# VHH binders against Imidazole glycerol phosphate synthase subunit hisH (hisH), part 27

Target 1, 214 residues: Imidazole glycerol phosphate synthase subunit hisH (hisH), of Cyanidium caldarium (Red alga) (q9tlq8)
Amino acid sequence: MKNIGIINCGMGNLHSVSNAISNIGFNPVIINASKDLVSFACSALVLPGVGSFDLAIDRLEKKNLIEPVKLWIQEDRPFVGICLGLQLLFEGSDEGSKPGLKIFNGYVSQFKHSLVKKVPHMGWNKLYFNRFNTIDNLVPHYFHYDLQPWAYFVHSYYIEPKDCYTFNTTSLTFYGKQKIVSSISYNNILATQFHPEKSGLFGLFILKRFLSSY
Key: E = the ipSAE of ESMFold2; O = the ipSAE of OpenDDE; V2 = 0.75 times the mean of E and O plus 0.25 times the DockQ between their complexes.

## First folded at step 12 (VHH; framework vhh_4orz_3)

Design q2 (from q1 with F33Y; at its last look DockQ between E and O 0.37; V2 from the best seeds 0.00; counts 0 for: pae E 8.5 > 2)
Fold by OpenDDE, look of step 12:
Structure q2 (fold): chain B 214 residues (1-214), chain A 122 residues (1-122)
Amino acid sequence: as target 1 above (214 residues)
Amino acid sequence: EVQLVESGGGLVQAGGSLRLFCAASGFTFSSHYMAWLRQAPGKRREWVAMINTGGETDYADSVKDRFTISRDNAKNTVSLQMNSLKPEDTAIYFCAAEVWFDDEGYLYTDYWGQGTQVTVSS
């Protein structure tokens, strides 16, 4: 059984992500330091998160996980970012002042109250897909499995990727009048604004497909 | 302001060919995938062909092997070569940027033009 490292940045949904990983047939292991990556022989990494951008960065820094995570991604090893984990992949956020991991170009922006009914975005919403992201990890195979492409969201900020259309953007979601990038699948990276661990069979399917592809 | 202007439509006999063109402006063309949509009278709008930023193409089953979509990023244009046209291809053809689908087949696009009429006679 493959070990999946779940990075412990102390942000909220560690337990639920662990359960999800177990449910889909993998062995979740908590990563608290870079040495854990080697010790556990992780096949993939998951960066979950619910909460403050800066706090997450600080915790990653204190645990000396920033560079190991970046190196992991650069080595084309499987990586999953969930919610805040997705946001941390970018250059920065309106939520904080610290720089992100800068894996992707772009910025994390706060919702405009003029465009959305309330903040945070919380609840189930539909995902929209293009026909080009045929990557098995996030391609909507639900056509074959009769799954509903709805996902659970809980976030107050959204990513604004730069130059990532069709290559990176895997799904869109509409919240109020705001169109948001709800997932990115690019090379070895799966990143979701929604919480696949809370998104029923669809969410688990997405995780399983991605993790099984490596 | 975003503009998509289609051209090249017309009347052709079954088995004939047409080439549609779309000129795009007002957005970063190279960063967006482009598509051709069509809508026949009394029918819902349907996607016909798509091309992503990398040049990969996809086609509706109904037009596969007959239609070819291409793009020129230097000129901000997308074209649709339509061969072996059939009467059922008769529709208004729209150039679109960023077409997305839900599980119900609902088609969303950020931008689309006014369309060009294609009529294929029997």
Scores: ipSAE 0.542, ipTM 0.788, lowest interface PAE 0.8, mean pLDDT 89
Fold by ESMFold2, look of step 12:
Structure q2 (fold): chain B 214 residues (1-214), chain A 122 residues (1-122)
Amino acid sequence: as target 1 above (214 residues)
Amino acid sequence: EVQLVESGGGLVQAGGSLRLFCAASGFTFSSHYMAWLRQAPGKRREWVAMINTGGETDYADSVKDRFTISRDNAKNTVSLQMNSLKPEDTAIYFCAAEVWFDDEGYLYTDYWGQGTQVTVSS
């Protein structure tokens, strides 16, 4: 059974992510320091999170996990970012002043009330996959653009990539008049704005398919 | 500055062949899916063919087995070989980077060219 490292950034959804990882047949281990990555011989790394961008960065810094996480990604090792974990891959956030991990170019922006009526974006919403996503090994063919799956969202900020050609947008979601990049991939990175650990069988399937390929 | 420039269009008799080319610049071509779209007079723009970064392809049913998309990552080009052309293939053909559909069948992309006219006569 493979060990899946779940980074403890001190934020919200650690328990539900651990349960999801267990339910799909992997051994979740909590990462509090860089030595835990080696000690548990993790096969993949999950960066979860809900809430404050700056607080998550500060906690990762205190645990000396910023550079180990960046190195993990630079070494092209399997990585999953969930909700805040997607956002932390970018340069920074309107929410705060701390720099992100800067894996990708772009910023995290707050929803504009001119485009949406309710903040946060909370609840189930549709994922739109382009036609080509159905032939990608990472996105199952039964989630093609005519059969848009639903996923669970809870966030007040969304990514605005500066150069969307540096990663693959794997799904879009529409909330009010705002188009949202709801998932991305790049090499061995999968990152979602939605919570696959709270998105029923679809969410568990996505995680299992990704983690089983390594 | 992203630029997609199509060429190779023209007039051809039914049953004939054409090869379209698209030169891409201003982005990391090898990291993106590429597509050909077309729009006939008075009709919606529709997708024709797609090719991923690894060379896997997909085609609209109406052109399958007649059209072949290919890419050259060293030259930043994508091409469309069109064989056994029919009058129904008459359209402006566009090169595009990454396309999306909504549940109303609308094509979405931020990056597409000016197009090249293909006219197939009887």
Scores: ipSAE 0.012, ipTM 0.306, lowest interface PAE 8.5, mean pLDDT 83
ESMFold2 (binder alone), look of step 12: mean pLDDT 80; pTM 0.797

Design q3 (from q1 with F33W; at its last look DockQ between E and O 0.63; V2 from the best seeds 0.00; counts 0 for: pae E 3.0 > 2)
Fold by ESMFold2, look of step 12:
Structure q3 (fold): chain B 214 residues (1-214), chain A 122 residues (1-122)
Amino acid sequence: as target 1 above (214 residues)
Amino acid sequence: EVQLVESGGGLVQAGGSLRLFCAASGFTFSSHWMAWLRQAPGKRREWVAMINTGGETDYADSVKDRFTISRDNAKNTVSLQMNSLKPEDTAIYFCAAEVWFDDEGYLYTDYWGQGTQVTVSS
């Protein structure tokens, strides 16, 4: 049974992520310090999060987890980013002033009320897929349609890539007039703006397929 | 700023051939997958052929083995060779960049051209 490390950045969704990881046949372990990565011999790492960009960065800094997470990704080890965890991979956010992990080029922007009526974007919404760049290399797309590729969103900020060439956009979602990059992949990284741990069988399917390839 | 300009459409007899071209500008062409879409009278727009950055291709079942998509990154062009044309292929053909599909098969793209008319007579 493989251990999946869930980084504790002090944001309140660790229980839901742990339950999802258990339900798909893996052993979730909570990472509070860099030594936990070694002690638990984690096979994959999950960076979850909901809420404040700057607070999450501060908590990772205090736990000395910034560099270990960057190194994990640099070593091309399996990694999942969820919601805030996707956003932290970028250069920074309109929400705050602290730099992100800078894994990808781009910024995190606030929704504009000229484009959307309600903030946050909260609830179930559908995903649009491209036949070449799908979540976890699924082809043809009809499999996703059979699982009803809808996911649960709760966020007030969204990523704006500086260029789309440093990673693969694997799904899009529309909220009002705003187009959202709802998931990305690059090497052994899967990152989603939605919460697969709260997205029913479709969300669990995504996590299981990704984590089972290791 | 982004422009996709189709050309090569026209009237063709059934069984004939036609080659469409798309000239692209205003973005880094070599980093985007490209597609041909079409819209027949009274029908929704549908995809016809797609080609990724590495040259891998995919086709709608209705045109497989008759149509060939290709790209020239040096000239920023995409082409569609259409052979064994049928009256059912009559449509406006659009060049597009990065086409996305929802769970019902409706498609989305930010960038498509004005289209070029292809009419296949019996």
Scores: ipSAE 0.345, ipTM 0.687, lowest interface PAE 3.0, mean pLDDT 86
Fold by OpenDDE, look of step 12:
Structure q3 (fold): chain B 214 residues (1-214), chain A 122 residues (1-122)
Amino acid sequence: as target 1 above (214 residues)
Amino acid sequence: EVQLVESGGGLVQAGGSLRLFCAASGFTFSSHWMAWLRQAPGKRREWVAMINTGGETDYADSVKDRFTISRDNAKNTVSLQMNSLKPEDTAIYFCAAEVWFDDEGYLYTDYWGQGTQVTVSS
């Protein structure tokens, strides 16, 4: 059984992600330090998160996980970012002042109150897809498996990728009048603004398909 | 401001051919997939062909093997070669950027042109 490393940035959804990983047939292992990556022989990494951008960065720094995570991604090893984990991949956030991992160009922006009814965005919303996503992405299989492409969201900020990454957008979601990038797929990276671990069979399917492709 | 301007439409006989063109501006063309949509009178807008940033193409079943979509990133253009045209192909054809679908086939796009009329007579 493959070990999936779950980066512990202390953001509160560690348990739910662990359960999801286990449910789809993988062995979740908690990563608290760089040495854990080697010790557990992880096949993939998951960076979950619900909470403060700066706090997450700070915790990653304190655990000396920033560079190992970046190196992991650069080595084309499977990586999953969830919610805050997605946001941390960018240059920075309106939520904080610390720089992100800068894996992707772009910024994390605060919702405009003129466009959304309330913050945070919480609840189930529909995903929109293009027709070019690979089988390792969100789109192709849910039609075949009769899955409903709805996902659960809980976030107060949204990513704004620069144009070079926008074409890697895997799904869009509308919250109020705000169109948000709800997931991206880029090489070895799957990153979702929604919580696949809380998105029923669809979410679990996405995780399983991605993790199984490596 | 995003602009998409279609051209090349017209009247043709069944079995004939047309080539549609779309000139795009106001966004990073090479970073977006492009599509052709069409809307016939009394029918909903439907997608016809799509091409991603890598040049891969996809077609509606109704036009597959008859239509060919292509793009020129240097010129910010997308074209649709339509062969073996049928009366059923009669519609206003729209160039669109970043067409998205839900699980029910609902078509969403923020960017499309004014369209060009294609009429195929029997």
Scores: ipSAE 0.540, ipTM 0.782, lowest interface PAE 0.8, mean pLDDT 89
ESMFold2 (binder alone), look of step 12: mean pLDDT 80; pTM 0.799

Design q4 (from q1 with V99I; at its last look DockQ between E and O 0.70; V2 from the best seeds 0.00; counts 0 for: pae E 2.5 > 2)
Fold by OpenDDE, look of step 12:
Structure q4 (fold): chain B 214 residues (1-214), chain A 122 residues (1-122)
Amino acid sequence: as target 1 above (214 residues)
Amino acid sequence: EVQLVESGGGLVQAGGSLRLFCAASGFTFSSHFMAWLRQAPGKRREWVAMINTGGETDYADSVKDRFTISRDNAKNTVSLQMNSLKPEDTAIYFCAAEIWFDDEGYLYTDYWGQGTQVTVSS
């Protein structure tokens, strides 16, 4: 059984992500330091998160996980970012002043109250997909398995990618009048604004499909 | 302001060919995948072809192997070569920037033009 490292940045949904990983047939291991990556022989990494951008960065820094995570991604090893984990991949956030991991170009922006009914965005919303998602990618299979393409969101900020060549947008979601990038799939990276661990069979399917591809 | 201007439509006989063009402006063309849509009288708008930022293409089953979509990022243009045209291809053809689908087949696009009429006679 493959070990999946779940990076412990102390942000909220560690338990639920662990359960999800177990549920789909992998062995979740908690990563608290870079040595854990080697010790557990992780096949993939998951960066979950709910909460403060700066706090997450600080915790990663204190645990000396920033560079190991970047190196992991650069080595084309499977990486999953969830919610805050997605946001941390960018240059920065309106939520804080700390720089992100800068894996992707762009910025994390706060919702405008003029465009959304309330903040945070919380609840189930439909995902929209393009037809360029291949079978090897995340979403096309859901049509074959008759899954409902709805996902659970809980976030107050959204990503604004600067360069579409840096990543492939996998799905869009509408919250109020705001169109948001709800997931990205690019090479070895899966990143979701929604919480697949809380998104029923669809969410679990997405995780399983991605992690099983490596 | 975003503009998509279609051209190249017209009347052709069945089995004939047409080439549609779309000139785009007002947005970063190279950062968006482009598509062609069509709408026949009394029917809903349907996607015909699409091309992503990497040049990959996809086609509706009804036009596969007959139509070819291409793009020129330097000129901010997207084209649709239509061969072996059939009467059922008669429709207004629209150029669109970004095209997304839900599980119900609902089509979303950010932008589309006024369209160009394509009529294929029997």
Scores: ipSAE 0.494, ipTM 0.770, lowest interface PAE 0.8, mean pLDDT 89
Fold by ESMFold2, look of step 12:
Structure q4 (fold): chain B 214 residues (1-214), chain A 122 residues (1-122)
Amino acid sequence: as target 1 above (214 residues)
Amino acid sequence: EVQLVESGGGLVQAGGSLRLFCAASGFTFSSHFMAWLRQAPGKRREWVAMINTGGETDYADSVKDRFTISRDNAKNTVSLQMNSLKPEDTAIYFCAAEIWFDDEGYLYTDYWGQGTQVTVSS
């Protein structure tokens, strides 16, 4: 059984992510400090999160996890970002003033009231896929598996990537008139704006596909 | 402003050929996947052919081996060579920039043209 490190950024209950990892056949371990990465010999790392962009960065800084996470990604080791964890990979956010991890070029933007009726975007919504999907862990279900591509969203901000060469969009979602990049994949990074751990069989499928590749 | 302008449609007998062209402007053409869609009367719009930024192609089963999509990044054009045309190929053909699919097969694109009519007679 492989150990999957779940980063504790102090932003909430990690129970759903841990349960999802267990349910798909892996051993979830909680990462509170960089030593935990070595002690548990993690094969992959998950950065979950909800809430404030700046607070998450501050909490990671206080735990001395900023550089270990960046090094993990720099070494091309398997990494999953969930919701806020996707957003932290970018340069920064309209929500706050602190820099993100700057793994990808682009920013996190606030929903425009002219385009959406309510904030946050909360609930189930569907994903759109492109047929030039280069990663099997997000292969459209209509060709390989009979899965409904609906996922659970809860967020008030969304990513706006600047540059295609460092990041690949793997799904889109629409909330009101706002188009959302709902997932990305690049090298050994998978990151989603939705919560795969709360998205039923479809969400578990994409996590299992990604984590089983290593 | 993004513009996609199709041309080359017309009337043709079954078994004949046509070549469609799409001129694109108002965006960085070389960084976008391009596609041809079609819509027959009373039917949903469907994809026909797609080409990514690196030149890889994909085709609907109904047109595979008969149609060829290509792009010219220097001229910002995409074309569709249609050979061995059949009456069921009759439709309005649209050029599109990047297409995405939902679980029911409905497609989304940010931009598509006004279309060009292709009519294949028996």
Scores: ipSAE 0.366, ipTM 0.680, lowest interface PAE 2.5, mean pLDDT 85
ESMFold2 (binder alone), look of step 12: mean pLDDT 81; pTM 0.802

Design q5 (from q1 with M50Y; at its last look DockQ between E and O 0.54; V2 from the best seeds 0.00; counts 0 for: pae E 10.7 > 2)
Fold by ESMFold2, look of step 12:
Structure q5 (fold): chain B 214 residues (1-214), chain A 122 residues (1-122)
Amino acid sequence: as target 1 above (214 residues)
Amino acid sequence: EVQLVESGGGLVQAGGSLRLFCAASGFTFSSHFMAWLRQAPGKRREWVAYINTGGETDYADSVKDRFTISRDNAKNTVSLQMNSLKPEDTAIYFCAAEVWFDDEGYLYTDYWGQGTQVTVSS
């Protein structure tokens, strides 16, 4: 059984992510310090979270997890970012002043009320996949109730990638008049704005397909 | 300003071949997925061929094994080689970037050209 490290940035419900990892046949372990990566011999990392960008960065800094996470990604080891965990991969956020992990170029922006009536974006919404990218292989016919699957969202900020040549936009979602990049991939990174751990069989399937590839 | 300019359309006999070209400008071509779409009179616009940034391809069943999409990132061009043409291939062909679909099969794209007419006679 493979150990999947769930990074505890002090933000979000680790119970839901742990349950999802267990349900798909892996052993979830909580990462509170860099030594936990060695002690548990994790085969993949999951960076979950909701809430404050700056607070999450502060918590990762206090736990000395910033550089170990960057090194993990640099070594091309399997990595999943969920909601805030997607956002932390970018340069920074309208929410705060602290730099992100700067894995990708781009910025995290707050929804504009000229385009969106309610904040946060909360609830189920459709995913529109790029037909050729890898995420199309993660939505088999028996999970598909129409041409587009649905996933659960809860967030007040969204990514605006600056440079798309280093990763694939794997899905889009429309909330009001705002186009949202709802998932991306790059090498052994899968990152979603939605919560696969709360998205039913579809969410469990994409996690299982990704984590089983290693 | 983003521009996608199709060329190479025309009248051909059934069983013949035709090559379409698309010249792209005004955006970072190598970082966008590209596609050929077509629309026959009275029909919805449908995708024909798709090529990702790494050069991997996919085709609609109706044209599989007859059409070949390719891209040249040095020239910012996308090509569609069409062989064994049939009268039902008659349509306006569009070059498009970042094509997405909804659950009704409607196309969403940030950019497409004006199209080039392909007419296949029996």
Scores: ipSAE 0.005, ipTM 0.223, lowest interface PAE 10.7, mean pLDDT 81
Fold by OpenDDE, look of step 12:
Structure q5 (fold): chain B 214 residues (1-214), chain A 122 residues (1-122)
Amino acid sequence: as target 1 above (214 residues)
Amino acid sequence: EVQLVESGGGLVQAGGSLRLFCAASGFTFSSHFMAWLRQAPGKRREWVAYINTGGETDYADSVKDRFTISRDNAKNTVSLQMNSLKPEDTAIYFCAAEVWFDDEGYLYTDYWGQGTQVTVSS
């Protein structure tokens, strides 16, 4: 059974993600330090998170996980970002002042009160897909399954990738009058603004499909 | 500002051919997938063909093997070669960037042109 490393940045949803990983047939292991990556022989990494952007960065720094994560991604090893984990891949956030991992160009922006009814965005929302921005034909396969293209969201900020990364958008979601990038895929990276671990069979399907492709 | 301008539409007899063109501006064309959509009177807008940044294409079942979508990143253009046209192909054809859909086939796009009329007579 393949070990999936779950990066512990102390942002709360480790248990839920761990359960999801187990449910889809993988062995979740918690990563607290760089040595854990080697010790557990992880096949993939998951960066989950719910909470403060700066706090997450700070905790990753304290654990000396920033560079190992960047190297992991650079080496084309499978990587999953969830919610805050997606946001951390970018240059920075309106939520804080610390730089992100800068894997992708763009920033994390605060919702505009004029466009959304309430913050945070919480609950189930519909996903819109692009057939060509999928991992191993994820979307086409998805549509052949009896899955509901809804996902669970809990976030107060949203990513704004620069134009060169818009093609990597896997799904869009509308929250109020705000169009948000709800997931992206790029080579070895799957990142979701929604929480696949809380998104029923669809969420588990997405995780399993991606992790099984490596 | 994003602009998409379609051309090449017209009246053609069944079995005939047309080539549609779309000139795009106001965004990084090469970084975006492009599509052709069409809307017949009284019907909802439907997708016809897609082409991604890598040149990969896909087609609606109704037009597969008859239509060919292509793009020229140097000129910021996308084209639709339509062969073996049928009366059922009669519609306004739109060039679109960033077309999205759900499992029910609902289409969303922020960017599309004014369209070009294609009429196929029997």
Scores: ipSAE 0.065, ipTM 0.500, lowest interface PAE 2.7, mean pLDDT 86
ESMFold2 (binder alone), look of step 12: mean pLDDT 80; pTM 0.800

Design q6 (from q1 with L107F; at its last fold request DockQ between E and O 0.80; V2 from the best seeds 0.00; counts 0 for: pae E 2.9 > 2)
Fold by ESMFold2, look of step 12:
Structure q6 (fold): chain B 214 residues (1-214), chain A 122 residues (1-122)
Amino acid sequence: as target 1 above (214 residues)
Amino acid sequence: EVQLVESGGGLVQAGGSLRLFCAASGFTFSSHFMAWLRQAPGKRREWVAMINTGGETDYADSVKDRFTISRDNAKNTVSLQMNSLKPEDTAIYFCAAEVWFDDEGYFYTDYWGQGTQVTVSS
């Protein structure tokens, strides 16, 4: 079995992510320090996250995981970012004052009540795809398996990318009048604003497809 | 201001050919995928052909092997070569960019033009 490292920044939905990884046929292991990446010989790394941007950064710093995560990504090793884990890949957030991991150019912005009625965006919402760039550059086979591309969202902030050439936008979602980039890919990075671990068969399908490619 | 201006439509006999052109301005053309849509009277607008930034193409089943989309990034133009035209191809044809689909075939796009009429007679 391949070991999938799930980063424990003290802010994640670790049990739900672990259960999803197990259910699709991989061995989830919890990463509390950089040595765990070597000890478990992880094949892929998952950065989950729920909660505060700054607190997540602080906890990664205290566990000495900032540079190992950046190096993992720099070495083009398989990586999944979930919800806050997507946002941490960017330069920073309206939620806080700490810099993000700065893997991608862009910023994380708070929803404006002029565009949406409720914050957070919470619940099921649908994904829109173009015909060329799907999640993980997959063909649009989601429609062949009767898998409706609806996913579970819970977030108060959304990414505003600065340069569309640094990654592929793989899905969009609309919440009120706000257009949201709901997933992205770049090389061996998959990152979603939604929670695939809570998105039923659709969510499990995208995780399995991505992780099985390695 | 984004502008997409279609041209090249007209009346043509069944079995004939037409070439549509689209001139684009107001955005970085080479960074966007482009598409042709069409709408026949009383029908829902449908996509016809798409071309990505690298030149890869995709076509609706109803036009595959008869229509060819191409782009010229130096001139900021998209064209649609339409061969073996049928009366069912009669529609207003629209140039569009950044077309996104849900699971039911509905699509969203921020950018499309005024259209050019294509009429195919028996």
Scores: ipSAE 0.372, ipTM 0.692, lowest interface PAE 2.5, mean pLDDT 86
Fold by OpenDDE, look of step 12:
Structure q6 (fold): chain B 214 residues (1-214), chain A 122 residues (1-122)
Amino acid sequence: as target 1 above (214 residues)
Amino acid sequence: EVQLVESGGGLVQAGGSLRLFCAASGFTFSSHFMAWLRQAPGKRREWVAMINTGGETDYADSVKDRFTISRDNAKNTVSLQMNSLKPEDTAIYFCAAEVWFDDEGYFYTDYWGQGTQVTVSS
């Protein structure tokens, strides 16, 4: 059974992600330090998160996981970012002052109160797809399996990728009058603004398909 | 401001060919996938073809093997070569940027042009 490393940045959804990973037939292992990546022989990494951007960065720094994560991604090893984990991949956030991992160009912006009913965005929303997703776990297959493409969201900020990374937008979601990038796939990276671990069979399917492709 | 301007429409006989063009401006063209939509009288707008940023193409079943979508990033243009035209292809054809679909086949797009009329006579 493949070990999936779940990076522990102390953001509150570690348990639910672990359960999801287990439910789809993988062995979740908690990553607290760089040495854990080697000792557990992880096949993939998951960066979950619900909470403060800066706090997450601080915790990653304190655990010396920033560079190992960057190197992991650079080596084209499977990586999943969830919610805050997605946001951390960018240059920075309106939520904080610390720089992100800068895996993707772009910024994390707070919702405009003029466009949304309330913050945070919390609840189930539909995903829209473009028929050209390079990773076939989000578009073609959920139709074949008769899955409902709804996902669970809980976030107060949203990503704004620069143009070069809009190529890799995998799904859009509408919250109020705000169009948000709800997922991106880029090479070895799957990153979702929604929480697949809380998104029923669809969410689990997405995770399983991605992790099984490696 | 985003602008999409279609051209090339007209009247053709069944079995004939037309080539539609769309000139895009106001956004980073190369960063967006483009599509052609059409709307016949009394019918809802439907997607016809699309091309992603990598040049991959997809077509509605009704036009597959007859229509060809292409793009020129240097000129910010997208074209639709329509061969073996049928009367049922008669519609206003719209150029669109970023067409996204839900699970029921309904689609969303932020930007589309004024359209160009294509009429295929029997």
Scores: ipSAE 0.660, ipTM 0.833, lowest interface PAE 0.6, mean pLDDT 90
ESMFold2 (binder alone), look of step 12: mean pLDDT 80; pTM 0.792
ESMFold2, fold request of step 15: ipSAE 0.274, 0.357, 0.312; ipTM 0.651, 0.698, 0.672
ESMFold2 (binder alone), fold request of step 15: mean pLDDT 80, 80, 80; pTM 0.796, 0.799, 0.802
OpenDDE, fold request of step 15: ipSAE 0.561, 0.463, 0.530; ipTM 0.798, 0.752, 0.783

